# Ledger of designs, part 16: VHH binders against q99177

Target 1, 341 residues: q99177
Amino acid sequence: MKRGESQAPDAIFGQSRAFALSDSSVNPDVIEYLKSVRQEALRTNAISIKNHMNLQKRTRHKSSMYDDEDEGALKRHAISPSLIRLQRNVEIWVRWFNSVKATVLTNAYEFTGYEDETLDLLLLFLKNYLEDMPSKCTTVEKIISVLNQHSFPEKAEEKEENLQIDEEWAKNILVRLEKTKIDSVEDVKKVITEGDKHELVGYNQWFQYLINNEPQHTTFHEKITSKQLWVLIKYMSNTWIKEIHKKGRHYRRLQDWLFYILVHTPERVTAEYTSILRDLGKKCLELIQKKPVEAHENKITLPKEMAELNVEIPAAVENMTITELTVSVIAVNYGQKDLIE
Short names: E, the ipSAE of ESMFold2; O, the ipSAE of OpenDDE; V2, 0.75 times the mean of E and O plus 0.25 times the DockQ between their complexes.

## First folded at step 4 (VHH)

Design a43 (framework vhh_rezetamig_d1; at its last look DockQ between E and O 0.09; V2 from the best seeds 0.00; counts 0 for: pae E 18.2 > 2, framework grips, placed apart)
Fold by ESMFold2, look of step 5:
Structure a43 (fold): chain B 341 residues (1-341), chain A 123 residues (1-123)
Amino acid sequence: as target 1 above (341 residues)
Amino acid sequence: QLQLQESGPGLVKPSETLSLTCTVSGGSISSDSYYWGWIRQPPGKGLEWIGHIYYSGRTYYNPSLENRVTISVDTSKNQFSLKLSSVTAADTAVYYCARQGIDEYTWKPFDYRGQGTLVTVSS
């Protein structure tokens, strides 16, 4: 089979999880530390140990916190075992989530472009695929003629013979090439490197994209903009979280996307963005507090990339749902604890 | 082709200093494009960044380890090193040396690391 993506220097080597795990992204905590060191060097006397923050007692900065708990909310708590479960477990669940987030952000693959050797292998595979096609339109013949002008290193030919490259990749690249004016091998290289140029617009395009693609860290790094992330969070709140809760047709895939959305939601957000998160948290709380229709569990399972990073679900977390995780993360990490109190 | 290799004792007693050296081959440590760093993985846990050094000698350390860590570079030997003082059992881990990319506009991740060496802290 043409699924050698997991074990060999295949044509998608720059997207290989084995390579990405070895060249993992810098932990966001490390980035913040490096920024702090630069600022400290400019603004703080490093000679005096007494000026270091290590000796200061931590002080919480409180917003204008009003308890959501009134007489009606207290009655709701007494009626909802699910809310009691949240209150008892939120710290453990969020601690686990933060550990998972750190693992993904530190160890998951980030695409940084192809090395020249890898790009030559991809070009050679594409050339061979196109030459082997049973019927060729004039566009395919043009692309073959352009690739024939490229001088491949002898090493590339040897390595391509031993590689197992996904034929579906070549089909997808051809579709993109047919939409582009191709005059030279550099045009082909550009198409291979740039990936999908289509900007997704609207609910239906995003829904189709999500149900047909597994989430990956590199997607959030390379393809999903900050504005698009918040669009996805709104779609979760308005529609997809309900599909997840009722175990609708695509609930597993949507759970995986929600998990990655949470991992990639920035820690420092505006009041507007906090309100969007709060709306999602409120919807999650509503769903959690509803009476169960069937006594089967909707436990979190790990997305494929996280499982391959050796993330594990400990016993203390094993019965948590993604809906419970979502409201817990929003409550603790984004200062919305009134949702669960 | 670039290779990084850790060397140093695999067993260190509590309160002593852990000392490791990373030898770089197939490339020059004197590069204005990279930091040279140390990361570790305690048993059953993920990677923890320790610190890194630019070839000019500028260092950056994880705040949790800052008071115990020294990273140095020897450009004449194409090596950089780690010293971690006052070790305890909590410092038992697989230690990796690594190259970190630097970006003028954005932070870039580690792109190469060594095989790793287990260091055990025990009496």
Scores: ipSAE 0.000, ipTM 0.150, lowest interface PAE 18.2, mean pLDDT 71
Fold by ESMFold2-Fast, scan of step 4:
Structure a43 (fold): chain B 341 residues (1-341), chain A 123 residues (1-123)
Amino acid sequence: as target 1 above (341 residues)
Amino acid sequence: QLQLQESGPGLVKPSETLSLTCTVSGGSISSDSYYWGWIRQPPGKGLEWIGHIYYSGRTYYNPSLENRVTISVDTSKNQFSLKLSSVTAADTAVYYCARQGIDEYTWKPFDYRGQGTLVTVSS
């Protein structure tokens, strides 16, 4: 359901321009209700599609009594032990994950009120740097004009000298500002807070980056763009989830990256992105069903940064695997429960 | 200028209920743009989100605390409150009240918070 309103952008948590139910001024109870109705409709439609497919297989069986493949298709309708395990635990596993996600994101992104004081000092430093430039182009003049619309506290000039920033920082910010559409001081604040999002290109560059670097919250704020996040999810689906599931050479590092990806995936996504998540969920189901692994040997472990938050892994989720968590999160949080029915 | 201030007992006995109130000044709690929430930080550990409330009374709780936590709002006093039942030593923390922007697509960071109040669970 699309409201057509322009969403206020969130620089830290990403942005979506499709399937907006409303802008932030609308009652969130109504938005949540509409989301729940939409999720229920998606679940019902998915079940109907699945039932339709099952009916088609039954009619095919009657029409093709000489097809050995048809006998194999009937066996695929039996409920596997792995699927029963998913059905029994999905709500408990996702509830735990949502708790971890809330705690992690609260710690990853500090209070903006405290941050705003520092941000005002950064804006003042940038304004002074730009005003002192030996030559000013039209873009620089526009940025100065925008910054002059901002009200700086009287004591901000005294506090500026306590910042550990320099001319090099300001030059790097200006390069990004020149490439960005700046209409308000909020746009300038975004450029300052988002960091350098230089894009790695292609599978090999991302794979090498992931195996050689520990995931951190700052990476998802500063380096991974929203578009790159979905590219990484596709790589997970096509290649890396298999490596994780079978305990390949880089499975622990890739598992940590997958956990961070799940935490930083937006709460609401477009139909295109829902399809990408569904593909990952389907791949997880395939791996769980074809290559069951002893849960006690493949227990999920929290990445170091998240474990330091003292998030407890309760007994109920202790034996969960990352593959099981991934399909569970996709099924429950993104309206794909038909995958586990 | 918006300000949030926590108040309540600094000492609670095990198995009892922890009760805190947040007083909001310089802004109205009856805003359709914000949630009002509680966050805690145990000594030497990171921040943990407890829950938040909309001025209509609609609540959202951390699943790990859901069975023990109640958040309520009093728009006439411009206040909101936290009750956490059956406390243990693990609930010893600095408790912050905070404001959070609403967005249908993303988790918004908290933009204002109180100074925090230490609550110790001890006999």
Scores: ipSAE 0.273, ipTM 0.684, lowest interface PAE 3.9, mean pLDDT 75
Fold by OpenDDE, look of step 5:
Structure a43 (fold): chain B 341 residues (1-341), chain A 123 residues (1-123)
Amino acid sequence: as target 1 above (341 residues)
Amino acid sequence: QLQLQESGPGLVKPSETLSLTCTVSGGSISSDSYYWGWIRQPPGKGLEWIGHIYYSGRTYYNPSLENRVTISVDTSKNQFSLKLSSVTAADTAVYYCARQGIDEYTWKPFDYRGQGTLVTVSS
């Protein structure tokens, strides 16, 4: 049963997906107005919460009467500042995450195939990219030759400029094309349309895929099986989380993938899978404790697709790191609260 | 269980005022956690946000409709209403009343909506 395109309105603007902020047809004044409305609502709610928190602080003061002396040096294991931060913010962070998760799972674009017009534009983009390559192998020449046989619509060049296609897409497609016998434009179209059904096997292949591709909701349905998801979580736990934390060469991309992995992790998991998540949480916690998060340097960034879905980073989450988020989500959503206690 | 139900005429003449009422059951409108709003879907088009109202009576409207839209709340009846003046054929749509959660940090999507009611503008 093809789960019908959730006709749910945009959570922020109350519009259908057709009114995405990225849509040039959307009146900028409307966007600004809606932003202002949101801000006003948030301010109003914040004042209400402050008033409730002040009332709870007043009731706890009464019970301090009993004075008794016993000095035993309970080495108050000074709770690490990092743990204090987690404890203070975990609810806010997880709430935000759950909102984002709901948004992505409900509103993310399900790729149902390219329209012919879009496909033509993609072919044109690919053609131009390949023609501009400084060095062309025999395979590339063959692909160019095949693409030159295709009749492009007259206005395709004008429309191509409006496509937010990046070179990374072309590179990835080229890799696939090189592995496929290409005899006609239809073969190229097939490669573009048919998700890379090749099952990635092993650490190196997955790593290369992650660093060269942006995470998308569709990828988790088309390419990443349930079993493979957990393989990725293990890789993240064992190796990639360290690279993220150290701000290695690919830390941004890996961070984006970690975010999407968390979003697509099932709500209900077996004991075995819970153990895997717990290990990831522990490793994140260890990293957080070793290097006090100079909050300003490792701020979370939103993956491209999330931004397109109008996901925003609120002020309360602005200084959160992906490792902090990971620990928080695992602790709260998967019942591993001892990680933050 | 929270239920929202739209009620009103299914036919309105051009230049007249469209009037709908949403009856809420299984929950109170007098909550600080939600907006109560109206959305519509014209035939063959996407969903359009019309506006919403807070329990305090504060209203927010789509700027494109602001001059023609009035949303009101009756907390005693657990109802809120929509008035759209000077209707034209372009206002023909399925109209939904909906609840939108207000999070301290993020907008929640509409978590509950009515079944919708078709309103046709026809001479």
Scores: ipSAE 0.089, ipTM 0.625, lowest interface PAE 2.0, mean pLDDT 81
ESMFold2 (binder alone), look of step 5: mean pLDDT 83; pTM 0.847

Design a44 (framework vhh_rezetamig_d1)
Fold by ESMFold2-Fast, scan of step 4:
Structure a44 (fold): chain B 341 residues (1-341), chain A 123 residues (1-123)
Amino acid sequence: as target 1 above (341 residues)
Amino acid sequence: QLQLQESGPGLVKPSETLSLTCTVSGGSISSESYYWGWIRQPPGKGLEWIGHIYYSGRTYYNPSLENRVTISVDTSKNQFSLKLSSVTAADTAVYYCARQGIDEYTWKPFDYRGQGTLVTVSS
């Protein structure tokens, strides 16, 4: 959470990321779904081979004195195999992605917040530290007063010795509390959970950070602010997606970062942010059309942190590229289906 | 003090329906600010979100589980329940009931969880 972010009353009726993912889901039978995906993957591969063969045959048969305008029109309106594959698999690919996203976000957020028992232990330690101080300023007295309004479970006092916290931790928290307006125990909890955030500035700093660091869910809560997420999506659109698609230097690392960005992008976005996503989707389509990717060239792999979760990779998904996934997610989840029609 | 407590059988036979109830005390389930949900952790694996419910009865399910899972709420008893049909050994896990805040633009972490209950699927 950023300083000054508030929960508006209207937000109660808004869609959270988990809520929006559930709304986008279809309700078929799970067994039937998995069978359908496997059967469709087999059929899609057969159809793609037939279409590829037919397109090659038509390309090799040069038109000569052919007064058939329909044949000329068909050749001019021939769709690439990559675009056909995209159109056939988009719903299956996005459904898989939405399932993975729900699972990984559930696990990611386990590591971003302190549990209430841990917070109560941290608050109790802080209270005891402040009360034992030999000299107290007005700010310290106010913080003690706020903490005295909080009800601590009796068991919390018995468990505090098991935490790896000390006087230096309390001193560091107090420095941040002195710089923050504290009106309630919730304000104190925010200071404890937020830590120090050093913001990276500009394209060069972010590029160096991304190539030198493995993506982790904690980064999207501790380092990437909501504004920075959209800046990174713009950088993907303008520069990085091309490097990923052509398999340039660092493409595997950038691909993993893109997957994390897609996972952490909110389901409900403003018109301004929808425009940013649409630009990325258009760039993905341009790359797919100009440099078609052969299905056998790519095998989708989840980033290391996500790969340790118990998620299935259906046959229809195995040869999907991140460029294809990105435009599919934008088209289906953000109302931009006209991009792939 | 808000407390969530899971209850239900610790052993379920393959192909049968797993049924768990969460009892909420120290706070009302009829709150506009929260979803009430179920998550599970199979042995040696990460957490898996099962689904959540709003006090109105509106449900949201993990797409991977949606045709096997039903979550219901009883506001008069301050309880919500999970039914998972056609269970297999893969459904063996510690099951947690949890409270989750609602936010318009971000996924919020669970702020309260039950202690968890181990459910083993075995003959």
Scores: ipSAE 0.013, ipTM 0.497, lowest interface PAE 6.7, mean pLDDT 74

Design a45 (framework vhh_rezetamig_d1)
Fold by ESMFold2-Fast, scan of step 4:
Structure a45 (fold): chain B 341 residues (1-341), chain A 123 residues (1-123)
Amino acid sequence: as target 1 above (341 residues)
Amino acid sequence: QLQLQESGPGLVKPSETLSLTCTVSGGSISSNDYYWGWIRQPPGKGLEWIGHIYYSGRTYYNPSLENRVTISVDTSKNQFSLKLSSVTAADTAVYYCARQGIDEYTWKPFDYRGQGTLVTVSS
């Protein structure tokens, strides 16, 4: 018999934990970081004037081979305004993102799994379509025979009219059925539920797909496998995040894809995948520091599908950039807070 | 056949607490494989996840609602309940109770839901 308490799976527990941490106000580590940064800034300012005078005097007089080390030490204590801005807003930005993610995934996944009843209706539609074909090959006749072995509910025909499916769906399923070994109704069900999992190969194919297609939740269910998600994150890290940050030719479309990628990245990931996320976070930090965010010019926008949901960008978050959001999400939700120290 | 049914008042005054109960029939709430949750849909808007509960009593809430929401479970009655405090006109919505599968690495869809109950917040 089961003892009272049960452990929640890490995926849902991780998401709920991330939300709770974001909502629980400032993490003590973040407060400590802010205090250390302020104290270091004060120390650097006080020491900087004295050391500048000493450096001027050393340049005019005998200097040590260690002068370069002293100069390097002075510069190490300076932090960029962009990093200060990031640290001040990370909690608010991630809390907002986590709320958006929950809303998007709830809408995207609302009851879209094929219930046995819905699957029966799809099978009935397919059977009727195939039976009405003017000319039937041996494969089609075999599929009809298999479907005739299935016991359809008496009211299935009545409910079929509520399905928003058409002849094109049936034609696409038939193409896949003709390429698959079909011995039972379960084989047909598998083809219907699997979707188009054809893998795009390599950077150029994925890049062309992303710029030519608007991101939608269904793409992450039907086209982008878990393995492909991590490949796309690597492409973001290596190439696309720079294009987004500099507002290059396809930045709006790539920004929308990045937002979807962040939404669909699992809460729990392996050490290997954490490393991939860390690389993206490091690249975001590099870009933020090399090209500072211009006030009011680099604001994040929600992808069209997400903007049509019950989601708003509040005033406190509206000046955030996708590059800042990306490193913030990686740092807070995936245990990489040292990136923003 | 699993069925979920919402019950509770359809009208709540501003600043008061909205209270709803979901009765589960045709299946047991005491399952290791599922969360039991609440979602809502304001008129003309998309769905908003409110929170969910594991039959052990462990709860998970939408951060936007966390300070106002309490979800509880009564396994002896095969029921779970929602309390949303300090309601405003923005809380006017159709409220659904639902079942959600548990997975280690991904958000699972809600696979069963109630018919929904309209709750209007007005004076």
Scores: ipSAE 0.052, ipTM 0.537, lowest interface PAE 6.4, mean pLDDT 74

Design a46 (framework vhh_rezetamig_d1)
Fold by ESMFold2-Fast, scan of step 4:
Structure a46 (fold): chain B 341 residues (1-341), chain A 123 residues (1-123)
Amino acid sequence: as target 1 above (341 residues)
Amino acid sequence: QLQLQESGPGLVKPSETLSLTCTVSGGSISSNSYYWGWIRQPPGKGLEWIGHIYDSGRTYYNPSLENRVTISVDTSKNQFSLKLSSVTAADTAVYYCARQGIDEYTWKPFDYRGQGTLVTVSS
């Protein structure tokens, strides 16, 4: 076995390399351990969020008692119906979201995908495809040279036929390889396993990608880097959120992407990133107040991949919109409660 | 460089408490950028996370072991310890102490680990 007898456990812990969940070069035992630690941290954060919501309930209950002293009459005249709806439901909406997030992230590893044997077969397919090309440039010859230095398992060529890989996959990988510095077979493996994370640049390219592709958990491991996630949140805040409730397939797709972005946003963020989230929350709140969205026409639906996990949408969150969820999550989970008070 | 070393009895009787100590050398346990934890590997099985502790004393435990596990830290001795009560043959494993950073942007691997110590649960 490739990750058994040939590697000491100490060698893996000695690595300063960042881990990708879909990277078959990393020992599965280490991935399972790191996943276990991460999931426990997420469960602890979910408990912390629940405690935060409980404290908020106590505060709101206390505030309600003061409203009974006639102060509430003046306050109710000053507050929009949309904001009242948000204030009434924020705790239930965020609790539901946190449960969905925990379920989704727990199942994320099951969507990752290359075993070492499969990766070797992909490398062999790529090598054979490149060798069969009628005309080869110097870059292609360099890649073939690198692949020829790799030791393939006995009978790998026989097992390659079972993968059902087509030439389109190889052509797409070659485009990536031609734009990447390739010095070793490990560089080729990285291109195969990590996808095309750096191909998209700027607002228009990302917009076209998002509307033309279904959100998937693997995309956040393979294509959307941590820094790119924050770029997308800024694009959402500055431009896309204003149009999120427009009719059409493209805007429904953007709603699904926003849901995935919220799921994959880290539990702990810096003050700078908290400010970015606060800006998005303010934009959502402004939309809710200035142009009330017809809730029953724009109610949240679970993205396809998440719906397949049999996650329930309770009656209490029926008719919630994505903008209402977004500001609620930001307010409760990231300490921005003043947005909704 | 930073080094972690496990110490404690290699044999524990069933129903008794397994006690291990990790001694940290070449660096301080008092750091807000890292947590310190225990991992085990039973014979023929993968790694299992037991729990971890911050320099503040805040602990997190594997739910499967939560009722039997206690992790403590002694910053004055630059040590942290594991107690696992009511042991059975299923607790036989190589036990490792380890350090891991937490990063809001990416997963950080365990960057330092002890050599491991075999603990056998047998009468």
Scores: ipSAE 0.000, ipTM 0.145, lowest interface PAE 14.0, mean pLDDT 70

Design a47 (framework vhh_rezetamig_d1)
Fold by ESMFold2-Fast, scan of step 4:
Structure a47 (fold): chain B 341 residues (1-341), chain A 123 residues (1-123)
Amino acid sequence: as target 1 above (341 residues)
Amino acid sequence: QLQLQESGPGLVKPSETLSLTCTVSGGSISSNSYYWGWIRQPPGKGLEWIGHIYYSGSTYYNPSLENRVTISVDTSKNQFSLKLSSVTAADTAVYYCARQGIDEYTWKPFDYRGQGTLVTVSS
């Protein structure tokens, strides 16, 4: 069934934009509205690509006539080879991305919530990692001693494969444990469950964090809250996507962070947030048209945590750039198809 | 208390349709708080989400499988089913049925799943 043939989603999309959502303030009434929009979207097969494309097509004529994109008209008279390449591949690229996203989120969140069984599994992994360290400081020995006082279930190891935890996760936990006074297993559990409470503020702090740390799914719950996600997307649009596209000093790390940002961006967003995504999409198009990428210079790679899932990269996707993927995802998944038509 | 149990053929021929049923006991499928879904794990790979269904019949599918997947629900029998058409060797996997909470902003983990059933696609 087409979502656009349902009255509920069309009514929600046709509602007055009397209230503007900002990065700094969120009214509870706005949160309830957003929950309502997402709930209706979920009930009407909203994650279907066909449903998204049908909604775009139904509103196309009106949107195109009222769009202030002066350069949009010029695209109709001079289609670049880069845009033709994008139009040819957008459906395959987004379908691949949506498959990766679904697989990644299924594995990442299978055991989120830090239930007792999950927490025991995390503690066991940490204990084994610390015991295998060749040189142990006093703090590490203390933590091992504390963990040895905890009773681990016999079957904890059976569930470890479903958690996206590895040596880098353990190293990051250890850094926080070394800064904390640990007297009991409850103290260790608190470090694991509470996350790093220091909030990053401003462009410079976030840039340093991104280049010095590998992205992880847990970061998007502990460090990158909903408000921070949209701030990072703005930074990506204004500065970082250009560095990624030209293969600047930190492009590999920033590319991995962008991939995580795309995976963790909600499926339904407010008009204000759609505008932020549209701006990123426009910047991607500008970069693709100004500096076309050579096919032999392109080989998409997944971030380490996602690559461990052995996700297939088809030939049609092999030479895709993250810039091309980003505008494709924005166009198809967020109703901005006019950007590439 | 809540238990999910997969059932269906363990062997399917290439190009045919894979059909599995999940029987839910100890709880009702007719709940506005949960989706009921299917996930699979091919040998040597991670978990892949196939799709889920709301008790009203509303379905959500993995886009990579959407053209081959149908999930249906029978609230009178407290069951839901998976049909995957035009199968190939790549569809060989352990298939799990599962329950997932609904949240507006975050992905909710699957909080219950069946033991899994191995489906081999071979002639």
Scores: ipSAE 0.013, ipTM 0.498, lowest interface PAE 7.7, mean pLDDT 74

